Miniprotein binders against a2bj90. Designs and how they scored, part 18

Target 1, 235 residues: a2bj90
Amino acid sequence: MSRSARRKTSALNTVLRVVEVFASIQGEGPFTGTYSVFVRLAGCNLRCPFCDTRYAWSLEAGKPLGVEELVEEIARYEPSLVVITGGEPLLQRHPLNSLVEGLESLGLRVQLETNGILPAPARDEQLWRVYHVVSPKDVPVRVPGAKLHPSWVDYARATGRAWFKFLVANEQHVREVAEYVAKLGIPRSRVYIMPLTPEKLDMKELLELHSRIASLAVKWRLNFSPRLHLLVQLP

## First folded at step 11 (miniprotein)

Design IA2
Fold by OpenDDE base, look of step 11:
Structure IA2 (fold): chain B 235 residues (1-235), chain A 84 residues (1-84)
Amino acid sequence: as target 1 above (235 residues)
Amino acid sequence: SPEDVIEEIDETLEKVWELVAKALEAERRGNLKEAERYQREALELMRKAAELARRIGHEELEREIREYIELIERLIEIIRKARK
């Protein structure tokens, strides 16, 4: 980039629309059980009917925060992991790269959560270095406009820093996931299935659902993601 | 059929997100003019999708698409502010 291009993009790269920042335990995916700071970004390119964070769908749901201020806020929690989530974090891709640069400069580990519609990081992005949990919304429950961008498969192969987390309710969904990942050439070791909870379940129903889906994960030789935060009643 | 129109809307939404992806890539390259162009093309497709949803009487889908229109309009505004 020319010095002139860097100056014009500076305003784009310094401010994030943030819904909330909080400390909790990572409840999902390969980092389950990790003490984490969650940064929920505003704005989403989907309207999933099963979304538990609908309040983050609008960009207006977030406050504008400077990247430097946000790095300082995160660092005060002394997290073992920083989880960037929200609606869709990659809608704010440029200031997100600046955030990652700041966090990595402090030696903090970063995980991104994304729906996989937008392209994977390029090699020259700070996002290339972080961990990614991709949650496709085209299989097994198809959300309109959702399609996994092929670059995520390539990124996973090139880096080993991506996992794919699929929402499933039954064995038919698990079959569809197994066929889909086989077709795309995603290794089973990178695939997680997680319970789909479309409605508010009580604790008994939630445990029963977890048990059923975990048993299906073993049967189909896939990794299982709990919703641990729901089971232990954390944010 | 209404089902055919829903499929057309779904395909249109896929194209919108491809255009948003191209806009983000243009921003990465420092070409904010091209980024704004892609977002405007995305906005036009979203408006067409909203009209299709309206014509078949799918109020929920029309509402969702209108929320996407607002999202893209805000993304365009962000780019415009950075170009000044």
Scores: ipSAE 0.794, ipTM 0.911, lowest interface PAE 0.6, mean pLDDT 93
Fold by ESMFold2, fold request of step 12:
Order: sequence, then C-alpha cells, then structure tokens
Structure IA2 (fold): chain B 235 residues (1-235), chain A 84 residues (1-84)
Amino acid sequence: as target 1 above (235 residues)
Amino acid sequence: SPEDVIEEIDETLEKVWELVAKALEAERRGNLKEAERYQREALELMRKAAELARRIGHEELEREIREYIELIERLIEIIRKARK
C-alpha cells in the first residue's frame, strides 16, 4: 500500500473525541490566571450532581479530530498553558498520550484535569511529564463509583506534578477533606479547597463566598482556589 | 435492604472502572484482544449493576448506569473496528 494509505490509517488510529477547543484563563487550582487553551474531551465515568459540564458526558458529544490536526489548532493560539479536561479525559488515554507528545515537542506546557478514578500515569507514558489537577469525588459528598486510585498519591510524591482540588461549602466539608487527605497521606501543600458556587449569585455574594472559603483555607492551612472565571465572567 | 443494594452497586462500579483501566492499559500496549476482553467483562458487570438499581426502584441511578453501559459499548466498538 501507498504512504497516503498508511498516513490515513495512522490518523484514524490517533483520533480524539473533542467537544470544544477555546482560549480563556485557567480559573482554578495552581495555575489560576494563566492564558490557556482548553481542550474538552467527550465521555465521563461519573454523573456528578454538581457537574458544570454535563454536555460532555456522552462520548457522542465529541467530534473526531486527528491528533496532528489538534496540535496545529492549539499551537495557533500561542497558549501559555494547554488544559486538557472533559468529561474524564483519561477514558481516551492512548490518543491522549499522542496529543501530549505533540504538544510537548512544541514546548507547550500541559495540565490535565481528572476525577482520579483511573490510575495515574505510568513512567513510560507521555502523561507522566504533564501537570495534573485531581478532583476526587468521594469526599465531602460521595458520588457512586468514585474512588481515588491510590497511584495518584504515589505519583504526586514521586514527581511533584499532581495537586488535589475539592469543592466545599462550609467548615464541616473542610474538616472532612482534611481528614480524608490526612488518611491518604496527601500533603497539605498539594491540597486546594474552592467554593461550591450556587447558581445565580450576584457579584457581592460571589465575593463573600470566596472570602469565607479563603478564610477557611487559611484556618486549616490548605491552599485556596478561586473560581476566577466566574468573577471575571469568562468561559 | 435498599441501602445494602446501593452499597453493592457502588462496589460494582468501582470494579467496573478497574476493568476499564486494565482495558486502557492493554490498548496502550497494543494488545487489542485483551483490551476488548476487559471491556466486555466490565460491560457484563455494569449490566448486573443496572439490574440491581432496577430491583430497588432507584430510577436515577439506573438511568446513569445505562449511560455507562452505552459508553462501554462504544469503547468496545472502537476496539473491534481497530482489530478488523
């Protein structure tokens, strides 16, 4: 067969189901404030009642894009950070590793957002080298089937490239998070608490909620994450 | 009791995602036969979870589990087409 037949087959074998690609500011976690390109992958292994992105739950919500094409599209934005999110991006693990390889070959920084149910990267994966923000869904309110894979704690300790982020509404939630991370051996320096924002808050209420949760972060010696995109009304 | 069944469903879902993790690793290693086997095992276990949810009348949980069944079925079809 010809080279064009092989190239076509290779592109089909390295395809991601992508819901959307857009530029914005990373509003949460350790990279808050960074000019970012977001790549939202389709498919999720949870049905969280508080999910902000339910439209990404079905694999059919994504269009098939070749990894090489996607790398070129992302590069045109000249991002300071590429944020891979979803649904649950690790459901598309094989082509995701190919995407990461392409992005890293261009010197682009990559961050993955995951619910942590699927294992942390192995040492021979391209994902091993990227940053991860892990949002466990078994505390403070457990979602059925949500269990943080223990490899994420080992990965965080071995590499320093993973952080753990929890939505909280009050001090009881913060206490539960603190007990959970202590039990799992997750260092406080790797833990973020951030406000669980109800619908339809005005700006004054939103700021007050941020202030309350930030004060709890200081009291409990945990890192605070804003939801900056809500404060500045960005996607 | 319904609470005991919900706990069983929760444990079953955890096992399903462990099998899916094994399938994804097999896929990464190029072992598509093993990847399909793990996904089909996950699918059968998920179907049992759906029946448990139906038995106790937990409509929302059953609906969610059937969406997970759809996800796994789509993953199997992708693997099957790659094997052909």
Scores: ipSAE 0.883, ipTM 0.952, lowest interface PAE 0.5, mean pLDDT 91
Fold by ESMFold2, look of step 14:
Structure IA2 (fold): chain B 235 residues (1-235), chain A 84 residues (1-84)
Amino acid sequence: as target 1 above (235 residues)
Amino acid sequence: SPEDVIEEIDETLEKVWELVAKALEAERRGNLKEAERYQREALELMRKAAELARRIGHEELEREIREYIELIERLIEIIRKARK
């Protein structure tokens, strides 16, 4: 490959639009409680009414960062888990695969958070080997344009590296989630329900909501996810 | 009816994201001309969806779709800069 062609190809697959990088505790899903570095990528293909990271919706919210420099920055935190989130990280799929390759070369464990509209990783992608928490937005209420790509169920079955997480506020929502996952053939062992938290909930109300949703998880034989970072007041 | 138009918009958005997925795959394979072509096709469908939302007076949905238009336009710009 010529130097000019290498530079052009490298820039496309070596630059990510990044909103923020920070250390915290993973508060949700199967890796709850893990010391993590979060990498929030810019751009989203949804406008969820309950989104708590609206500042990442625009691609313009991200600064261009080189993948190699980003890997070095992440590594300095000495994380137990690297969480790639956003917006919707899969909109930057090509350089994201490059980031994953760099992180894997250092032995770092990676988890991706996605709304699942874009397809699951192909077997020849670096993303194939990472863990995925998929949050479909077509249930309990449908966000326009939200459709879980069917490849995520196939991917979860083939690899065991995907889980499905749903925000719920009440039992009617849980019933809708249960019907949805049954229809798609998603096993209960891969499903998490998580409290849908209003922005102005005080701590006692937050704990009460956690208790109600956890009880519903037991009743419906689904996994429960807290929003631990809210309970302990971390970012 | 407005309900039928909303369903058409929803189906159109699904098609748009499938075209964006094809563009991302083409990009990964290094076929930047094809990647841009898929994104421009997605953009045309998204503009159709915006007009449908406008005609039924669904202002919030129209605003959201116009933000998606901006996203796709930015994605096209990124591809074009990589091609230069």
Scores: ipSAE 0.872, ipTM 0.946, lowest interface PAE 0.6, mean pLDDT 91
Fold by OpenDDE base, fold request of step 12:
Structure IA2 (fold): chain B 235 residues (1-235), chain A 84 residues (1-84)
Amino acid sequence: as target 1 above (235 residues)
Amino acid sequence: SPEDVIEEIDETLEKVWELVAKALEAERRGNLKEAERYQREALELMRKAAELARRIGHEELEREIREYIELIERLIEIIRKARK
């Protein structure tokens, strides 16, 4: 690669469109309860009807931030985990790899949240080293254009650093998830079911829903993800 | 049927995201010309999907696809800027 090609690729790799950066507790998945800095990236390749972060769907909802500046900002929070989320973070794959490199250089653990439509990291990507929580949107509620890329199953088997989180509202959804993961050969130990909350529930309804879905998780021998942030009223 | 058209749109959207994935991989390899080609192909498919949604009168789906068109157009712009 010429010096010019390296400089031109540098601009593609150095700036992220970021909606928000905030500290909270990870409320979902295998890292539930972890003090985390959340980096919500802009742009999504889905329009899920149950999405609670619709404001992140447009790339224009994000501000351009330099990777180095963002690493410094994150580090000031002294997080136990950095959670990269948004719309779909992997739409910004290249600068995201640069971000991960910066964070890892500081010894910070990173967890990505993705809808799993775009391919899993290749071995030569910095993203290969981080934890991934994949949330397929083809089951149980089919979102148009949503198909889990098969490389995520391979990545999960190869690395042990991926989990699959499914939104469920009832036992039929849990059954569909169980059939889906069996068909794809996803180990049950890597599967989380989480309450689907398409609308604002009151605290009583939210707790009841959590209880029902948790009981179904036990019955179906799947892991349960709370929506802890909703239960404890954190962002 | 409208249902068949929705299925066709769904399949089209899947192909679009496959093309976006190929574009991202081309970018990783430093082949910005190929990346732009894949994104332009994705854009053409998205325009077809929007027209299908319009024909069946599915206004919400048409709106969503138009937002995807805008997304792909921005991705193309990013690549074009990097090629200059």
Scores: ipSAE 0.861, ipTM 0.942, lowest interface PAE 0.5, mean pLDDT 94
Fold by OpenDDE base, look of step 19:
Structure IA2 (fold): chain B 235 residues (1-235), chain A 84 residues (1-84)
Amino acid sequence: as target 1 above (235 residues)
Amino acid sequence: SPEDVIEEIDETLEKVWELVAKALEAERRGNLKEAERYQREALELMRKAAELARRIGHEELEREIREYIELIERLIEIIRKARK
């Protein structure tokens, strides 16, 4: 590889398109309850009909931010966890590796949220070291073009730093998840089911839905993810 | 049938994301020319998918695919800027 090609790739690796940065409580998955800074990246390779962050679908919805500036901004919040989310963060894979390097240099823990369509991190990527919550969109509700990349199963086995979070609305969905993870050889201890929440639920309906899905999680011997931020009215 | 066409579109979109994945891997390896090639192949498939959606009169799906076209065009532009 010529010295010129390495220098040109460095410029691509220093800027992220960011929709928003905010502090809140992680409401979902294995880190539920953790004081976190959320970095919502722009651009998504899906158009899920149930998406609550549709404003992040376009790359143009994000502002270009330098990695160094973003690290400094995140550090000011003194987070217990940095959550990289958005549309699909792995569309910005290269500058995202640079961001992770910066955050880890400060001793910050990082968790990535991904739809699992793009390949898992390779061993030589900074992303290899962070935690990942993979939310497949092929099961139980199939989103067009969604397919879990097989490398996520391998990554989960190799590192123990991946969990799989599935949106479910009923027992049939939970059954389909149980069958899917069994077929892929994903340990149930790494599987979370989470309520699929329509936009128009009131607090009573939201709580009732959480109760039903949590009971199904126990019945099917799966972990339950709340949408805690919705229940406690945080962003 | 319209259902068969929707299935064909879905399969096409899967192939698109496989190509985007290959492009990202090519970028990681510093092969920006190959990355751009994969993104262009993805773009061509997305254009075909949009045409299929149009033919069956599925306006919402056509809109979504057009947004994906814009996404891939932007990814190509990012790669092109890195090559200059």
Scores: ipSAE 0.719, ipTM 0.885, lowest interface PAE 0.6, mean pLDDT 93

Design IA2
Fold by ESMFold2, fold request of step 12:
Structure IA2 (fold): chain B 235 residues (1-235), chain A 84 residues (1-84)
Amino acid sequence: as target 1 above (235 residues)
Amino acid sequence: SPEDVIEEIDETLEKVWELVAKALEAERRGNLKEAERYQREALELMRKAAELARRIGHEELEREIREYIELIERLIEIIRKARK
């Protein structure tokens, strides 16, 4: 490969379109409470009605950043966890694998958030070694085009590094989630239900919703995820 | 019927994302010609989905699909620049 061709190929796998980088607490899922740096990548292959991060939908919302520069920026926060999210981060799969390699070379723990439409990591990907929280959007409220790729269930079984998280508002939603995960063979130990928060809840309403969904999680023998960052008013 | 068309759109979108997944894998392996081919195939299917949504007057779905068209067009341009 000539120098110019190699440089172009390297740019393709060394530049990410990044919306924002910030420190906060991971408020959801199995790593709830962890001091984290969030890296929000641009571009999404869904238009979910209750998306909190619509500003990341367009690939143009991201600024191009070099992977090495991004690794250095993240490292300065001294995070306990690096959360890669978006839009849908797997749309930038090739440079994302480069970012993961850089972060892991520094001993940083990485978690990916994905809607699961694109396939789970292959064994030869750096993404194979990171933790994944998968949020399918075909249940309880189906988003057009949403279909969980079946490789995520196989990946979770093979590695133990994937969990499945669902936004629910009521028991009918929980029933639909339970039927869905049973059909796909996802064990309940890897399933989280999380409150679907309507616009503009006050703190009392937010706590009451958390209580209702937590009670349903116990009733249905599923894990419960808070939206802790909302409860403690962090980004 | 509109419901049959919506189901067709949904199935088309699923196929589009399957093609995008193949393009991303080809890109990862360095096969940029193949990656572009899959993305252009995905783009053609997405355009068909947009016309289906327009035909039944589903304004919100049509708008969302046209945003997906923009995404795929941008992904193609990134591949094309890397090829040349």
Scores: ipSAE 0.883, ipTM 0.950, lowest interface PAE 0.5, mean pLDDT 91
Fold by ESMFold2, look of step 19:
Structure IA2 (fold): chain B 235 residues (1-235), chain A 84 residues (1-84)
Amino acid sequence: as target 1 above (235 residues)
Amino acid sequence: SPEDVIEEIDETLEKVWELVAKALEAERRGNLKEAERYQREALELMRKAAELARRIGHEELEREIREYIELIERLIEIIRKARK
């Protein structure tokens, strides 16, 4: 049976609610600078005051797209990385696993961005094999309802495919992050601190904040994440 | 006090997301009856959280919780359509 016929026979007509698909660079975390296609999924289980993608909060903000069609659309960009983000992508877990399966069958590398409230992938999920950047909202300031699921730490240790990214504005925030990750047993090699930019800053202020947080990352022996897309004015 | 109620709401939201996680796992295992049951339990708790927020007059938190109610209602609709 051909690959085309097999896909039709398995009836993989799973639907994702998708806000947008676009090409850009990954501006944050361990894959910073990589030519990427971003898939922003609708729906979120948090209302972060510093969210810069509030338009993705409602599940109704997304257009229904078939997973097979979406895979073909993504492939046409010839990305070096596919970044699945949102809202909170894990709210659409079942069709998301189908999307990952399709992307992996074409040899495309996938990274998921998540707030970590829903559990890490199980070994029998397609998501088990992809990279994850987890952004807990427990610290330095708590968002109501935010609690990092403990399975993410176990997953990171077992697979080496998860990193933890925290928004910080100053050294007190960095200290709080350091205490938090030590308490949870998250190794420093898996931790990124990133500048908290809750308002539109001019370029000079943005660069100064990056410099300050980068210096703190060196001082505290943590990885630094820029917000590169803001610095180079890309989406 | 209003702070005690806000803490109760926060704990309730955590429990809601635990129930949603159980629903998503049930869905993955193919048990749509169980998935719907967990989501309806989550919805009941979220409605209680909305009532608490309204009682203390916390307008922004109540608005956020009502948006979560909409989300869970849509998740239930998806499960119900798959069950037909």
Scores: ipSAE 0.876, ipTM 0.948, lowest interface PAE 0.6, mean pLDDT 90
Fold by OpenDDE base, fold request of step 12:
Structure IA2 (fold): chain B 235 residues (1-235), chain A 84 residues (1-84)
Amino acid sequence: as target 1 above (235 residues)
Amino acid sequence: SPEDVIEEIDETLEKVWELVAKALEAERRGNLKEAERYQREALELMRKAAELARRIGHEELEREIREYIELIERLIEIIRKARK
């Protein structure tokens, strides 16, 4: 391979399309309460009707940023966790591995948010080393084209670094999630249910919804994820 | 039935994402020719899905699929730029 070919492959590996970078508290999943830098990547392979980040759906919504520059920007926040989210971060899988390598080299912990459609990391990927919160979109509300790739279940078993987060609005949704995870052999200890907020709720309605879903989590012996950032009015 | 067509579209979208996954893996391995091949195959299937949605008059689904077409076209452009 010529030096020219290596330089041209360098752009694919070194540039991400990024919508935004910001510091906040992780409001969701196993890392709830953690001071985090969020990296929202552009592009999504779903059009979830309940999506709160629709502005990230297009790859064009993101600006091209160098991985090295992005690592430096993230490091300046001194985060306890780096959360890579977006539309679907794994659509930028190749440069995302480079980003993870850079962050891990600084001793930063990384958590990925994914819809689970694309395969789990292979053992030779930098992504193999990080934490993953998988949010399937086939249950309880089916989004067209959404199917959890089975490799995520295998990855969770092999590494203990994956959790599954489901959006639920009622007890029927919780039942469907319970049946789904049982069928797939996902341990209940790795399952989070989170309030589905399809519309903008006021604080009272939001608290009532959290209370209902938390009670259902106890009843169904599942973990509960708040939307803590919404409750404390953080981004 | 329209329901059968919706199911066919859903299955087609699943196959598209499998092809996109293969493309991303080929890209990671430095096989940009193969990556582009898989993305083009994905694009062709996605165009078929859009046509199916159009035929049954499901305008919203057709719109969503067209946005996915744009996504895949951009992914192809990224690969093509890297191959030049």
Scores: ipSAE 0.860, ipTM 0.942, lowest interface PAE 0.5, mean pLDDT 94
Fold by ESMFold2, fold request of step 12:
Structure IA2 (fold): chain B 235 residues (1-235), chain A 84 residues (1-84)
Amino acid sequence: as target 1 above (235 residues)
Amino acid sequence: SPEDVIEEIDETLEKVWELVAKALEAERRGNLKEAERYQREALELMRKAAELARRIGHEELEREIREYIELIERLIEIIRKARK
C-alpha cells in the first residue's frame, strides 16, 4: 500500500475533529474533583437550549488531529482522568475507539460524556472498557430528536461503568426524572441530579441553587452532582 | 395542526439518528458503501423534517435542522473521500 492510500484510510479511522484540549477539574458526576484533561470533539446531534458549549456544535469547529499525536499531547499533562466530551463524541465513533485504545495502552483512565442517543458500546469496542456519564435529553424537558437508546441501561447493568445525569431546576423536574428512571429500570444508585444554572448567577445565587437541588436529591434518594467548576471558576 | 407536525418532526429526527447509528456501525466494520447509503437515507429524512418545519413557520427548528443537514453532508463527504 502506498503511503498516500494508507493515510486516506487512516484519516477515516485515525483522525478526530477536535475543538479543544485542556486541563481542569472534572466538576460533575461520579469523578467530581479529579484532575482531568478534557478533549472536546466537534459535532452534535442536538441543539439543547441550555447547552454551555454551543461552539462545539458544528463539525467545522474542530481541527483534524491524528490520534497518535493526540494521545501524546494528552499524556504530557499527566492526567488522572481523560474526559472525552463535545458536542456529541459518538458521532466520531470509529476514530474515537482508536483514541481510547491509545489512551488505555498508557494506562490512562477514560470517561466519556454523551447524550445517549447513539447506542452504548458493543463488547468488541474499545469504548466498552471506559466509564460513561450519560445525560439524556428526554426529560425533564424533551429536546426534539432526543431519545435515550435503551442499550445504555443494559450496558450500565452489564458493566457498572455508566451513570445517568440530569439537569434539574426544581422539584417538578426531579419528579419527572424519578418517574423516567423508574420506568426505564435505572437504579437510583446510577442517577445524579445536577443544578440547571441559568445565565448570570452570582456566587450567592449559585450556592443557594446547589443547596436547593442537593436537598431535593436527599429527599428523593438520588445522587447529587455539583457543578464544581462553576463554584471554583475553572473551565 | 402545528403540534401534530412538531411531533412528526420529532419522530423523524429519531429515525434519522437511528440511521446515523447504522452508518457509524457500518463505518466501524469497514463497509463504507453501506455507511454512505445509511447517511444518504438519513439526509433524505432530514430534508423532509426541514420542509415540515418550514411549512409551519417554525424558524428556530428549521434552522437547527438545516445545521443537522450540514452535519450529515459533511459525514457523507468524509466517507466518500475515504472510498476514493
Scores: ipSAE 0.877, ipTM 0.949, lowest interface PAE 0.6, mean pLDDT 91
Fold by OpenDDE base, look of step 14:
Structure IA2 (fold): chain B 235 residues (1-235), chain A 84 residues (1-84)
Amino acid sequence: as target 1 above (235 residues)
Amino acid sequence: SPEDVIEEIDETLEKVWELVAKALEAERRGNLKEAERYQREALELMRKAAELARRIGHEELEREIREYIELIERLIEIIRKARK
């Protein structure tokens, strides 16, 4: 590679479009209860009708931030986990690898949230080393253009650092998830079901929904993810 | 049928994200010219998908696809800036 090509690739790898950075408790998936810094990246390759972060769909919703500056900002919170989320973080794959490298160099644990449409990390990517929670959008509610990339199943088997989280509203959805993961050969121990929450649920309705879905998780022998942040009124 | 067209749009969107994935891989390898080519192919497919949605009168889907067009256009712009 010419010196010019290395300089040109450097600009792509050093800046992220970031919507927000905040500290909270991880409310979802295998890391529920963990004190975390959330990095919400801008841009999404889906328009899920049930999305609670629609403001992050456009790349323009994010501000350009340098990776080094972002690492320093994150480190000031002394997090037990860094959660990279957004629209779809893997749309910013290259600067995201640089971010992960910076965070890992400080001994910070990193967890990625992804819709699983884009391929899993390759072995030579920094992203290979982190934890991933994959949220397929093809089952049980299909979003147009959503298809789980097969490489996520392979990555989960190879590393043990991936989990699959599905949004469910009823027992039919749970059945569809169970059939889907069986077909793909995803171990049930790696599968989480989470309540699909309509807008404007009160706390009583939210608790009732959690109770129903948790009971279905037990019945169907799947893990349950709460939306803990909603239950405890945190971001 | 409108249902067949919706299925065609869905398949087209899947192909778009495959092209975006190829573009990202090309960027990783430092081949920004190839990355831009894949993104342009993705953009052309998205434009076709938008036209299909328009033809069947699915305004919401057309709007969503137009937002995806804007996304891909921005990804192309990022690559172009890095190529200068």
Scores: ipSAE 0.833, ipTM 0.933, lowest interface PAE 0.5, mean pLDDT 94

